# VHH binders against Uncharacterized protein P37: the designs that were tried, part 5

Target 1, 216 residues: Uncharacterized protein P37, of Formosa agariphila (t2kn95)
Amino acid sequence: CDLEPQEKFRFDPEVDPQFTFGSMTTWEWLQTNPNDEFGFMIEAIKQTGLQDMYNSKTETYTFFLMKDPNWTNNGPGFFSREFNLKNTADRDPKEVFEDPAVDLDIVRNYLLYLTLPIYVDQGPDHLKTLDLPYTFETLSEDVNNQIMTIARDWNYVMQINDSPDLPTGNLGKINVPVGYHNYIFSNGNSVAHIFGLNNNGKMARRYKFGEPKMDF

## First folded at step 23 (VHH; from w5 with S105T D106E)

Design x5
Fold by OpenDDE, fold request of step 26:
Structure x5 (fold): chain B 216 residues (1-216), chain A 124 residues (1-124)
Amino acid sequence: as target 1 above (216 residues)
Amino acid sequence: EVQLVESGGGVVQPGGSLRLSCAASGFTFSRFALYWYRQAAGIERELIASIYRGGSTNYVDSVKGRFTISRDNSENTMYLQMNSLRAEDTGLYYCAATYRIKYGTETITFKDYWGQGTLVTVSS
């Protein structure tokens, strides 16, 4: 189907100091939170050459950051399973990535899968309908693993890949709730959400109507 | 910041040719469907050409065979080659980019960006 773009109003989230980092990129923010939570992701970003993407002030992204046991320093399950690594709990991120068993292309595609090329926060302006999945194409270069579904529950928690309609290749992919939402960077240019234990967080931001991007 | 900047507009005689460009920045260009719109004086804006992420194209009947839409993802630029221009082609030409998603079984535009337009005048 040929879709025609519609005239739209800009919806701006209200600034929340807890989640807004106007002068900071996602990459920079990650550097301030290495505390055994994002060490592997940080190293993954470096090793895969995606640092510029996470550090971009001009390109719009939605990042899903992994504060999930699969990526935590204390036994990163992703690396253990994917690459059959041993003793990952006893190895620092750099050491793990020096392991010849680690395939950086797989890691890169995983990071790209965790990235959307548009701005998506938990608010009703983006995810209006309750419990219905929105199906996005991620930046993954793996054609079998490009699709991510996002649904918002009654408590504004994003549910990732909780749809029965996912391609077969995505059945083994991330299926976790977002624990923390709407980390906004570079003056609203990009937003990050953090995968992890569901804290049953509610919407932490307010939204307002903006003016149309263009007058016709 | 997202930007779409049209260029290449100008004054051309009937039967002439013109090539429009739309330079994009601030978003992942390759993941967007792209469109050319135009608006003539006193007439509602109309979609005239589309090129989707996979490269497929669509044209309104009035420009078929004369206009060609294309994209260069490496340069984040969309083009509109306009041949055999007519007086009725006069107008402000806009480029647009849309990110499409599926909502259930429906494909919808999730985000759209627009340029400011470039003027094309076909006159003898």
Scores: ipSAE 0.797, ipTM 0.905, lowest interface PAE 0.6, mean pLDDT 87
Fold by ESMFold2, last read:
Structure x5 (fold): chain B 216 residues (1-216), chain A 124 residues (1-124)
Amino acid sequence: as target 1 above (216 residues)
Amino acid sequence: EVQLVESGGGVVQPGGSLRLSCAASGFTFSRFALYWYRQAAGIERELIASIYRGGSTNYVDSVKGRFTISRDNSENTMYLQMNSLRAEDTGLYYCAATYRIKYGTETITFKDYWGQGTLVTVSS
C-alpha cells in the first residue's frame, strides 16, 4: 500500500512532443496507414483477431507499434527471426501471413507481447530513473516472453529489452529503441510508441517465441 | 478514464451484515492487486483486506474470520462481505488497486488507483 506519486508537469526538452488524436483509437489511426508504413502491423492485427483490443475506447493500454521493416528485415525482422521466412518486404502482407511457415498463434502472442496493461509514456513521471530498467508484464502468454524491460537512456529514448541481465545471441534478446514516442489515443486512455528503424528495422523479444520453457 | 466506484454501504445494526462492491473500469483489472481500506473518525486510514492477482488474500486481525474479500475478473468487480459487524467497523470504506513491477531487483508500486469511498455505519 503505497501513496500515489505527486504528478508534476515540468518542461524537459529531451522528451518527445506528445501527439494527441482526441477520441481516435490506435486501431483507427493504424488503418489510415500513415506514410504507408504499417501494412504488416494492420494485417497482423486482422489475422489474429486483436482488433477490439487496439480499438478500445475505455481500457488503458500501452502499445508498441512496428513499421513494415521491423517485420520484414531479412535478419532481425520478425518473419526472419521467428519463422526463418525471408524476402517478405515486397510481398502482399496478407499473402505473407497466410504462408505455411507463419504460425498465427505466435503472431498473436507477439502482438500481446507488444502490449502493456498500464499507461507508460516517455515522460519523467512514469519512468523516473535513468540507470535501471523497469520490468513490465505484457499480455503475452508465450512462456519465454511474458515480460518486457524498458529503460530510458540519456536522451530519454525508451530502450526495449536493453537489460544486461537478459541473454544475448541468436536465440536470446533482441533489443530495440523506440523511434517515436507518445502517440496518445482514445482521449488519453492509450498511448503508443513506434519502434525505430535502427539496423534497417528489427523486432523486439526476450527469447524466441514458441519454444519450450527455457531454464535461466 | 480509470474509475473505482464503491457501493453497498449503509446503516446496519451490530451483528448484521453488508456486502460492499467495487466496480472498476478503464484498466486491465485482472493484472492488479486489490485492497479494501477503512477510515474511522479520528484515526488514519487502515488497510483491512487484500486480494492478489493469484487469488491469495490477507486480512488484519480485527476483521479476520468476519470479512471476506473476493474478486470477479470477468465482471471487473471486487467485493467485501462483512459479517458480524461491530460498532468499531463504522467508517468510510475505500477500494484500491495497485500495479506492481520490478525496478532492478526491487518490487515497487508503479501506479495505484483509489475509489471515493462508501460509508458504513454500525449503530443501534
Scores: ipSAE 0.342, ipTM 0.716, lowest interface PAE 3.0, mean pLDDT 85
Fold by OpenDDE, fold request of step 26:
Structure x5 (fold): chain B 216 residues (1-216), chain A 124 residues (1-124)
Amino acid sequence: as target 1 above (216 residues)
Amino acid sequence: EVQLVESGGGVVQPGGSLRLSCAASGFTFSRFALYWYRQAAGIERELIASIYRGGSTNYVDSVKGRFTISRDNSENTMYLQMNSLRAEDTGLYYCAATYRIKYGTETITFKDYWGQGTLVTVSS
């Protein structure tokens, strides 16, 4: 079927549907631990030494941020999925990341995968056609996980890696809701999207991070 | 450095046509809504045409059917095709680029850039 461009839908064309935090960086915002939901994200960034990236005021990034349950849920959560490490929800984030079962290189590459070196918001700039997956390169150093696809619907809901055209070897469909609004940081240089959770939400994976390069 | 530079203004007879250009640099052009304003002598500046990020357009009634606003994001340039020009169209024409964002429940202009203007004179 033919996909329709956004111009055919009624919206406020003058206003970018996002929240701005002025000169505040994503890192600075995260450190406030909004709603106490980003403890593991904060610790992950610290443990992997990626503070400067999230704290950049001059570089342009798109960040996908994971709330604590995205890390800790048994089964779909990051720790259980990547390391078979269960029951982390009630543990101290620092303790978990220092667990011998956790490979920080994998954590690092996962965070880098959730980072684009371009500005991709939920609007029509990069995602012009509704319900059409667009392909983006991530910052991950894992050669098997360097591509992300993003689609948006008329409600600005993003679908991540929900594409049959997603190259083999990449993470796979992220079946969780994405926040309705963009979070604008660093005076418009960076944007963040927040992964949510639903009762059926899971983060699918095709290949583990840290695996040797796949030849497809 | 952010820059908006208008061009294409001049003297034209009634019924004539002009095409204005606004060349932008120093910012992410595609993220901005773009506008043409004009200011006649002794009159407050008025918005006459808008083209939004998605490509939709709006016009003030006095220019509808005569003026066409367009944008080329690949060239970072906005245009105003002016046909069937009238004496009352005389004025200084400004291009503007604005980035409006929601701050909580409030809509604010986060970024606002203006050109220096180009003069359009419609006279016999």
Scores: ipSAE 0.083, ipTM 0.476, lowest interface PAE 1.7, mean pLDDT 88
Fold by OpenDDE, look of step 24:
Structure x5 (fold): chain B 216 residues (1-216), chain A 124 residues (1-124)
Amino acid sequence: as target 1 above (216 residues)
Amino acid sequence: EVQLVESGGGVVQPGGSLRLSCAASGFTFSRFALYWYRQAAGIERELIASIYRGGSTNYVDSVKGRFTISRDNSENTMYLQMNSLRAEDTGLYYCAATYRIKYGTETITFKDYWGQGTLVTVSS
């Protein structure tokens, strides 16, 4: 077994999309962004009892923080799709989770799918070969959602579950650019991989967290 | 802090039995594949037993039918039941927890945690 078969295909990007956020945990970071971006995710983490996981300082996780139509406060599509909820855009996260149609196990499973038990470097150290899907195990308890594939191109545009060899198992879109997955956060290193597409569908890899005009 | 601590080693006569334990902490135990390795004097470390995330197991031929690997995710502990021990089973036994990724058709170890080992001596 060649442990480094991809070395000959290594790509070194000009821009490093990895950013350090001090010593804060993913949970702590989320608290600084309680706006319409992560309100539902924050509530989901609370309701599913996963807060300690997101706030862990001892374990190393990689968290996909969702900033897409599935989880934004502007009508989270996840709840509409999975639980047939209506008018979610007009409902606050707490009220939505009080709906008897919401299954917390499903929500929990989805969050676990969005979590890897290890730190994944976005740079060339782990995702060495461009346009090649790497397969990771997730924390999901669902056998259909126990793996996630991640690929990146030369612009650090990532594809989630972009693998012709693997069937889709996630609850969301497959083979989708991570334009709405702009934050891959690690508690172990207090690092977030900031990448994806801005609102205009353009790569915004030059932006850093905290910049005034960040639009992704 | 990640820790793997082996225990249960000792001196046993041929034909005897031992049960090794590996207590894990500092990582999501249930999401890792677990392994027992051993290293005899003058010989390279060898993989002898594997238990994967789903609970499936694999053994090298030399220990098949005699050794049983198991895991308790609720206790973050892996075990190795060793029966019908032989002199050639003597060595330092290591537990390992690994997280694997796939690159094409190949499997690559992404994370690899090791214990310090526990000594097993089979002698008459």
Scores: ipSAE 0.014, ipTM 0.294, lowest interface PAE 7.7, mean pLDDT 78
Fold by ESMFold2, last read:
Structure x5 (fold): chain B 216 residues (1-216), chain A 124 residues (1-124)
Amino acid sequence: as target 1 above (216 residues)
Amino acid sequence: EVQLVESGGGVVQPGGSLRLSCAASGFTFSRFALYWYRQAAGIERELIASIYRGGSTNYVDSVKGRFTISRDNSENTMYLQMNSLRAEDTGLYYCAATYRIKYGTETITFKDYWGQGTLVTVSS
């Protein structure tokens, strides 16, 4: 119950409010499942073995978090786009991730793609020029899905992958709505941003078997 | 370069046992869902057992309790232990591996690798 932040007041109109959680990690916060919106994100982290990354108190990360509709919506949702797996919203997350249609290497690299090894809040420090996409390397090991761009629009909303220079195959355009920026964890070592609903782009994944593509 | 090679087939008496092996090369074995299929003469190939990356298994009713699928990711090998064999189990047994790849399109493409089959004959 007392894991909800008090809004941090700020006089700078270009920076969204910051929500701070003290020493709590992103993993600990996710496990509270705020508003019952993160069941699939929690299970994705468990199924891929990435708990230690989200639970770090010492490493610097930026996380992009997906709510259940980002996973389950027919059409734009991750399961539909990546695996043509539909009607997942009413299913137990564990059952869905164990469905034969779901490739956990893709899920793992998707979560790594949503993770930057640097601290990027919604403020100007890395994103000073508005409407200019800045390029970041993610933790993804998928050779076709390693680069994210982040811009702030003229309303200071973070726009992910809204760039004509982005290589094909990356996550499509998505935003982080007002009020979903700047969830600060691990005493300031990590910041998280929560994706908006129903505008996820298709995530393309490739797995290497020693060569760029599987033969046969 | 990708290969799935079945072995261990042969002739066995009803009620007997047989272990099939499927040796894999040329791909990262641990990342694939794995399957055994069976084909009797003149009949469509049927899925009989599955083992997923997460370790869960599934069987058709006709083999439940008699057959056990397993995998050894360190040896890149899948197995099918077949007990209490019946004449109806006679057929060509195939292993298969499935992996999904998408790049630059919305089309879901499953990579389906198949072995050559190994013959199991249950006869008195």
Scores: ipSAE 0.000, ipTM 0.094, lowest interface PAE 20.5, mean pLDDT 78

Design x5
Fold by OpenDDE, look of step 25:
Structure x5 (fold): chain B 216 residues (1-216), chain A 124 residues (1-124)
Amino acid sequence: as target 1 above (216 residues)
Amino acid sequence: EVQLVESGGGVVQPGGSLRLSCAASGFTFSRFALYWYRQAAGIERELIASIYRGGSTNYVDSVKGRFTISRDNSENTMYLQMNSLRAEDTGLYYCAATYRIKYGTETITFKDYWGQGTLVTVSS
């Protein structure tokens, strides 16, 4: 349950920025990803009933996407951390989500936390100042986990929840980068970012649950 | 289309009660901090009650203990229970939904939706 801070991690950009998928939604893109790296993300969306959100063509979102290792890595992965499930990387995503140990409400809220109801790309439009954390409200329904901070560096890499302004109790990552890619989906006027993995595939959580320190 | 529709206003005697409603459509309240404003004749609009996403509330001193703001995210509706109404409570009441972000030390409103208002008249 206790996650160690992850320090001294630098992520290499995956692709050039402003990569646009004109006639495709984030949901559609997830399914057509040639590397098949989002099996658990896809299943999570299905199991939680959030498919319409990821497939929206009318609303604007920023999505943070989790590759399979972020879900399945033993120890630091989502299933290990939240449900103490081991060896999930060797299991079918559907089978894992149907495991009695898995609470789909927690999964749902996790996905909602990874979603902003506004458009935020890795450029200077919303993140104007370098290395300055900007604070956003997520779609999380957990009152203790509703804030996300995002900073961008000179290489347009996002640092997520690495801010002293992050309220205690918020789900947070320490030095967890998002590579420079800016996957843009024009039909939904949305953008997606992919969380990187550190050397150990860990996803650090700065705070557990507590009283929120920010209301806005 | 985004809409906020206030209802529940009317004429009431001093000491009376009203319950205002603000029904949202085209967006979900759960994403927003919610507010009640009021505007009396010849006076600038003032914020009187706030309810944030986490459920925390805030009131101006003049309505504390008399007014209660609440939200029902499942119904996409906000409420204002007004008790012990006074003549000075007379005005046009507006509901607002806002989404804020923080740029460094500065907080700005990214989205701001307003209703058309509902009239509350407190008179003997």
Scores: ipSAE 0.025, ipTM 0.371, lowest interface PAE 3.9, mean pLDDT 82
Fold by OpenDDE, look of step 23:
Formats: structure tokens, C-alpha cells, sequence
Structure x5 (fold): chain B 216 residues (1-216), chain A 124 residues (1-124)
């Protein structure tokens, strides 16, 4: 039976996945985000002195924003992975970052890795070729963490670091799904993508088209 | 506002030296690969020197051994030391900061900043 290749179903979003915050920067939005789930991200930025980057109105960035579970989840979480710190979710972010086991240079490099000096959203003008990884240079100063790959599949799922050409030991997640949403910060000429872990420690899409709110 | 401002150009005799500077504002050099281009009259702009984020450099053959590209990230400035200048080195010299991406087997410039250029004239 010569099964003719079935046309691959393509998901078309009903709503433009762009949420515009024209009156604020990424930094400002982080501090006042609706879900208050960026405590560790905020503290990380403060401890590393990168506020100006996230608050920049002169440079264009793509920020990958990591929700608290991405920092604190045992196993896959940043602190567990990098510093073997467990149960950080039960601790105050400031206290965790002040822990002698935490190397702020590593934290800084992580944040820089999560930053591209260009504008990359999930709109129709970016990542035009589906299921193709695009390789970007990050702001990381660590030679092992200077590239990030981004692909958008036919279902409009953006995947981070789903490529075999990543350097060994990268700080990013491998094949990390990102919900189809854009947070556009016009004052900073930047866009942010949000990463979150579900209760099972897996990356999950928490944002739907049309609303900048997390759905559980 | 993003700006690249070249300076140091001028008239020099063959065999002479010049040092070009490219001062950046509105963005940080350390985050970009940096380049010197030049454009002679009637000729397309050509890349002549590159300095990458890690500090590695690359030169076109015509300037190898004579030109040295360097960067000072603390000063947000790039330099081009030009020695043993020749008549064929005459042209408008541009500094650029670029961001490249790779997809498949292709690499393209996704973002670039350019200066207005500084004129270098090598003439006896």
C-alpha cells in the first residue's frame, strides 16, 4: 500500500502571540509580573548586577526568563544542577544567592547565556523555517555556553537547544519547550520568552494565545 | 542611540602608518564580533579584518602582516593599526559590529551596526 505521505497538519494560532508592554522594560515587568513567579530571576539579576541590561532602553535583547521552578526544582533546577543545592524552593531567594556554595560568576554567565543581543520572537517574521534549528550567539562569556539553538515546530512550539551542535556543558536546557507567547517590551526594545517547569519538573507551556497569564 | 564613530583617517605617504579607531556608543562591543571594512573608489566594500568576541582575529591576505585589529572592551573601542601602507589601501574605512546566526548550513548577518567611515588616502 503506497500510502501517500499525509500532508503534515499545521497548527495556526488564532491570536497573535505577542503581548506588548510598551510602557515598561523587561526588568520593570519582572518586578511586577502578574504571577510573582520570578523571585529567583529577579534576585539573580540583582546579585549579578545585570539590572541595566534587563532595563536597557538603548539595546535590543531577547531574554529567556526563568521562573522560580527552573531555579529551584531538585534535579533539573539551576541550583541543584550547578551547585548541588537542594530544597532551595523553600528558601528566600536572597539567602540562596548569598549561600557560599553559590558562585555568582556562574549565575552571571547563566543569565548572559539566556540573553541574545537580537530580537527573536515567535511572530511570523522570525524563525520562518519550521523544524529548523537556528543557532544564535549568546551573551555568555563562557566558551562552553556561547551558543543557543532555537527551533519552532509546526505546532508553534519553540524549542531551545534542540540541536546536536551545542557545546558540551551548556547551561541551557536541551530541547526546552517554550509556549507560543511573546512579551514585547517597547521601552527596552526587547522581547522575552518565559520558561517554566510544571509540578513534575518538566518544562511546560503556561501561556496561551490571547492572554499574558499563566494557566495551570 | 547606537553609534559607531570612526576616526584616525588622513593622508599618508606610502610606507607610512595610521591607526584607526572606532568608538561605540549605545551598545557594548564586547557582545559583538567587530569588523573593519574598506571601500575604494569604484569598488565594492570589502571586509579586511575581523576580531571576534573571544579575541581571535582574521585578515584578508592583502593586509596580513601589515594591519592589526584590536579591541578594548572596557573602552568600547576597536582599533586598526595600519603599517606599511600602500596606494591600494586608499579608501573609506568602516567599522562594523555584527551579529550572525546560523541555520542549516548557512550563516547570515542578522544584525549590524555601521559607522560613517573614515577616509584613508595613501599618496606620494
Amino acid sequence: as target 1 above (216 residues)
Amino acid sequence: EVQLVESGGGVVQPGGSLRLSCAASGFTFSRFALYWYRQAAGIERELIASIYRGGSTNYVDSVKGRFTISRDNSENTMYLQMNSLRAEDTGLYYCAATYRIKYGTETITFKDYWGQGTLVTVSS
Scores: ipSAE 0.344, ipTM 0.663, lowest interface PAE 0.8, mean pLDDT 82
Fold by ESMFold2, look of step 25:
Structure x5 (fold): chain B 216 residues (1-216), chain A 124 residues (1-124)
Amino acid sequence: as target 1 above (216 residues)
Amino acid sequence: EVQLVESGGGVVQPGGSLRLSCAASGFTFSRFALYWYRQAAGIERELIASIYRGGSTNYVDSVKGRFTISRDNSENTMYLQMNSLRAEDTGLYYCAATYRIKYGTETITFKDYWGQGTLVTVSS
């Protein structure tokens, strides 16, 4: 029997278009550096040793991917928020990750926070309702950053961490804009979604990755 | 592709012991709750033991104290140690793995996986 791919309906407003890449893995796709906008994501994966996870052909994952401004923007970007490290946009990614301010264990746990151990996309069979968000446990081991909530809005924007129920100190609100979700890899074993740039979402004030749990 | 494969079933006398294994692949084993179910002839499949992500366990009363569930995340394998076996323990034993999410205040199963089963026969 032939495996039947899901149909793509251009006239179905409840289903956003899917971008399928056959047997290509997320890691293989990232290494093509589409539009020259993933240099920091590629280097983060290399520096933390997570290539095998992003390159899996057999394990099921959902990945959230960050473009270079999500890393480098002064103020809302990852380096600024987590390490108070600014003016990184024009630096070589390898040199930035080697900066003494950067803690690679924190970078690793952040990438794990951006990963779910199940397949979640913006389609008719997943995330079907708008009345309450879905709460997921990520692969992060950081004591303050393990939970991600996901909802869809009326315009098919994925609303990440837009819930009053988030634990104190968890990573705050982020959006996945239309056209940035449902990148399907590894023959449907994995799916990726790309975070919006700094004008579409910002990290909220919270406990930094690596800080102790404050339950007293 | 997700795979759960049971092994260790066989024929044993009453009072004997067996150890079942459930080998897993294709998913992040350590992030799933794991279960053993039993199906005797003519009845519905019944949950007999569970082990959660953090190692907490639960057992149905009929096996409590006789069966022990365990997991080895480094080997992606769950076990069921069955001691003091009785004729009523005869049946097909299935392993299962689930991923749970919260929707509102409810905990729901978002995804579940099942093995094909291994036969245990307790007879004289």
Scores: ipSAE 0.305, ipTM 0.709, lowest interface PAE 3.6, mean pLDDT 81
Fold by ESMFold2, look of step 24:
Structure x5 (fold): chain B 216 residues (1-216), chain A 124 residues (1-124)
Amino acid sequence: as target 1 above (216 residues)
Amino acid sequence: EVQLVESGGGVVQPGGSLRLSCAASGFTFSRFALYWYRQAAGIERELIASIYRGGSTNYVDSVKGRFTISRDNSENTMYLQMNSLRAEDTGLYYCAATYRIKYGTETITFKDYWGQGTLVTVSS
């Protein structure tokens, strides 16, 4: 139960830099649509009414952000996995979210599942490589889909839900590669991490069995 | 900007009552465990009462039956009802909020936030 870094895994900003954006919020940054990669994330936030959360200048959050392939890839992508909705990559995001197959309550709770009510980065005070999992309760309102585990591997990759302690049917393993984490917004009130494109495992899967709520 | 702001302190006679409040902002209040600490002159802060996310409470023996901790998640406010006050209860009262996680099987504090304190003086 030691949150201090092990000596051999000390944070190195040259290997895993932090990116700071001053007073800019996560929502403002997303809307610049960097590299034209966030059209579906932007529309998901709009369709679910979560703009104020991503746009907060005062509240502390950790966000996990999805690029368009995380939404649209046939098979591993969110639409395919959750709704059996394929061939979405070249469609207008608004049209896709309005498709009858898409349940916006599921989309909303998935965005909340990808949000922590605390600042978590890969920095000197947090996450160790190869130690026991760090288990967080997300902002999801679905009691069966609230738990996320986070670890860092030997390559500074952030590993999401790579833990034997998760119930069967959890969101599968996802990584956040080097260069994709520690996007710092709102003068340090919030941090974002961006999912990698090629993970093994199921994204956005509901837990098959609920866990007892932890009394924190 | 995270803030915890205590209020309700003051001067009271022995045997009297006070109600302390702790107003929170800048974080998701309902997801945090909450605490009252007391610091008398010349000694370390002492945890006196806890209330967890699920509503479970814990008290040190010296305040059991006299103090009641509670939380109102809709108002982002924690309270300490203090009855049957004694001279020994004089001190600076701090609220604190923690985000607790599991590390392996153990529940630990991942991050904490602190208020600036409110003074309670119990004097004849």
Scores: ipSAE 0.412, ipTM 0.770, lowest interface PAE 2.1, mean pLDDT 82
Fold by ESMFold2, fold request of step 26:
Structure x5 (fold): chain B 216 residues (1-216), chain A 124 residues (1-124)
Amino acid sequence: as target 1 above (216 residues)
Amino acid sequence: EVQLVESGGGVVQPGGSLRLSCAASGFTFSRFALYWYRQAAGIERELIASIYRGGSTNYVDSVKGRFTISRDNSENTMYLQMNSLRAEDTGLYYCAATYRIKYGTETITFKDYWGQGTLVTVSS
């Protein structure tokens, strides 16, 4: 199990270093629960039956991963309402997802929404022009929410759904940008990116389907 | 990194046959629509055949009944069988792979991957 990242030669020096984990899959890495930050993600994958996707050694994927604060309704969480997660702070994720009020089909579809069937790292191969949203079809099975756009801002940070051209009904801008890029798994078949968290004094905002950004 | 590599081009007499291949890497091949284009000298590149994820196909009228597109998802390879070749089939043949995007009732293509082309020459 190689958990140490290595730098690689890059054509664009402004991207994050790549972190490679050899033959380890994304699922295997998540189960080590690095920094104790992925308890909700691990349980969501288990409860929705998506382990085989995150554990694939043969399929090419890009995964967007959520840390525990991205799930809760008491912190910078941005999906807690869509998942009907309530009173989540300091609770065991297993207990949260076992609540009958939680619709696991919605959770499953959002995990699929955060997965692309192609390899997209932070480099220029798919995202060459800065501040230009590029459109990707996700694995979401929700016919009204299948499209993701990815743009690199002028600091090369991936911004998700920061585009005026998203279809009606599609998930709007995710107000928390990617915080950690280029975690490479399964001998280069998969790459993962991890959403960031808010800094002090600000709260992330999310858009409902089809709603514009709310300024403050 | 994404790569599409064409092969199988060459020189053939009118009425002859060729089989082109397009080997893919760096993306999930089975989830993409695939295309063959051709470009003759002085003419804009023309879409001639397409094959979708589910295996349905489409052809331009000038090649219907003569050309057959197919895909092998286990080998990450698309093929073009070209029969009854004519002088006007001479040109560079490119493979392409696209994301198909659905916005309401409309579909558009936003992402293109292209090969470098393989030359087909039909000489009398």
Scores: ipSAE 0.000, ipTM 0.112, lowest interface PAE 18.6, mean pLDDT 76

Design x5
Fold by OpenDDE, fold request of step 26:
Formats: C-alpha cells, structure tokens, sequence
Structure x5 (fold): chain B 216 residues (1-216), chain A 124 residues (1-124)
C-alpha cells in the first residue's frame, strides 16, 4: 500500500526527526542511495569539482540535496529553467552536463547556494520559532544567490525562500516539498535536507510518529 | 501598489452578526501573517485576531468564541466573522499583513501593511 502524503503525518516536535549515518559523509551517502534518485546531483558535484565539500568530515555544512526531478523536466527542472533544455529526464546526467548549452559556473553557484556554512536542522535548536523565516548566508558567489530563508510553519513543515522582497536564489524558484527528516553526516558535523518528488512522480514519504521510515 | 481594503462594516443591533472582509493586492498574500485590529473611541488600537501563514489562529479573550478569522489565499482575502455582537465591539476595524524575519537573534518586521479600516457600530 502507498504511504500517506507528508501533510497527513503527525509527529512530536520535541523529537528530532533525524537519521544518523555516523562518520559517513554526504558524498558517500549520495553514492549509496538505494533508489538512485540523485544521479544529477552526483554528476553536478563531479562536473563542478565540489566533491571535497560534500565529502568533508571536519567542516560544518547544511546541504540541500535535490532529487533528479528537480533537475529534469519530470519536475520543476533546473535545466529547463536555466538552460531551456528539454527531455533531460531521458538523458544521461553526464551527457546533460556536457551539453554546450549548460554553463557549469551557473551549476556550481547553484550547488553553492544549496550549501550553508553552518548547521541548520529541522528542529527547535535552530528553527525554534514557528512561522518565522530565518535568514542564512549561502556559499554562492552570485550576489542573487547569497541569501536563503528557512522557516517551519505551524505544521512544522520547512518553508524555503518565502520572502516577498528579499533576494532569493535558485532554490526559491524550485519550490518543492522538503523531506521531513534530517540526514546527519560526518558524526554530526553536517546535516542534509532532501528536496523534490520521487522519480515515480510521487510525493516524498515520511514516517508517522512512532514508526520511523526513510523518505528516500 | 500594495493595498488592503476592509469592507463589511456597518450598523448592527446587539446580538447581530457581521462579516468583514479584507481584500489584499500588490503582494504575495500567502506569505504574510494576517491580523484584525480594532480601535474604539478613546481607546488605543488593539489586536483582536490573528491568522498565520499555516492557518493557525489566535484570539483575544473578549472575542473568543464569537469571532472567527479566516483566510483565502486563492482570493487574497481575509475574513472576520463576527457573531453575538456587543456594544463594546463598536469601533474601527483594521486589517494588517505582516512579514517578519529573523537575523541571528533579532526579529525584524520587514513588511507591515495596513488597511484604512471599516467602521462597526453595535447599537440598539
């Protein structure tokens, strides 16, 4: 049977919705993802030379991981939006990134925008006040992609870049659901959040309180 | 241009009902927390009802159980259903939209929009 949509799940906000992967890095985890839904993310990291950042064991980062539909025409489509590429879902990620229409500097800055140099999880320790956007500086070198806002709404759902007037980056244009769970890496030094639909077109799944399940 | 326009005010007898509307334009309505204020003669303006982005609501005790605040993001409109009206409810009613942000430890009101108000008179 199908899992219920995320909005139907109830949880205790006092319990941290986290999965800990010990000393494993975000980069290592991406490569071992059982659903293989991060092909474009992986290739993006390789093509831009940012592997060391995602593979860091000592530095503190918050990573926003974008599933394949976020990159392709099966979803909001980074490539469609930025480079007017069509049917990218039917193409090999490597081929797409090597397309002459693709500017790898834009891709690099997108990944850097999806990275905070501080630890921010979906809990009261970092986002205590509900319905209040917190502003964060990103690692992007693009002046239009240097600020990200993060809020938890009254249903404890993460909201990204809901600012009406503050500069928002590429992530603000994607507007996809955020996975409920924190993915903790590098012995707690880094946390990742997962964005986007599954490759099958279904919403990300989350566990009901008391019955933890992975949403990837 | 940002606009908040209240409507639905008027004269009503005690025990009667009114429904106020606040029509918004010129900004992303769904991203704002919304509020109803009222100001009685000789009294400072007071917050009476709140509806947040997620749809949660809050009321002051004097209107709790009688007033209902709601929002329709598709229509960019906020409502205040007022039942069992009392003479003490007489006043100018304002709608407001507020967007707050937090920088570090500081909370800042980034945007604060107000309507011109609609008059509600409860009298025999």
Amino acid sequence: as target 1 above (216 residues)
Amino acid sequence: EVQLVESGGGVVQPGGSLRLSCAASGFTFSRFALYWYRQAAGIERELIASIYRGGSTNYVDSVKGRFTISRDNSENTMYLQMNSLRAEDTGLYYCAATYRIKYGTETITFKDYWGQGTLVTVSS
Scores: ipSAE 0.392, ipTM 0.737, lowest interface PAE 0.8, mean pLDDT 86

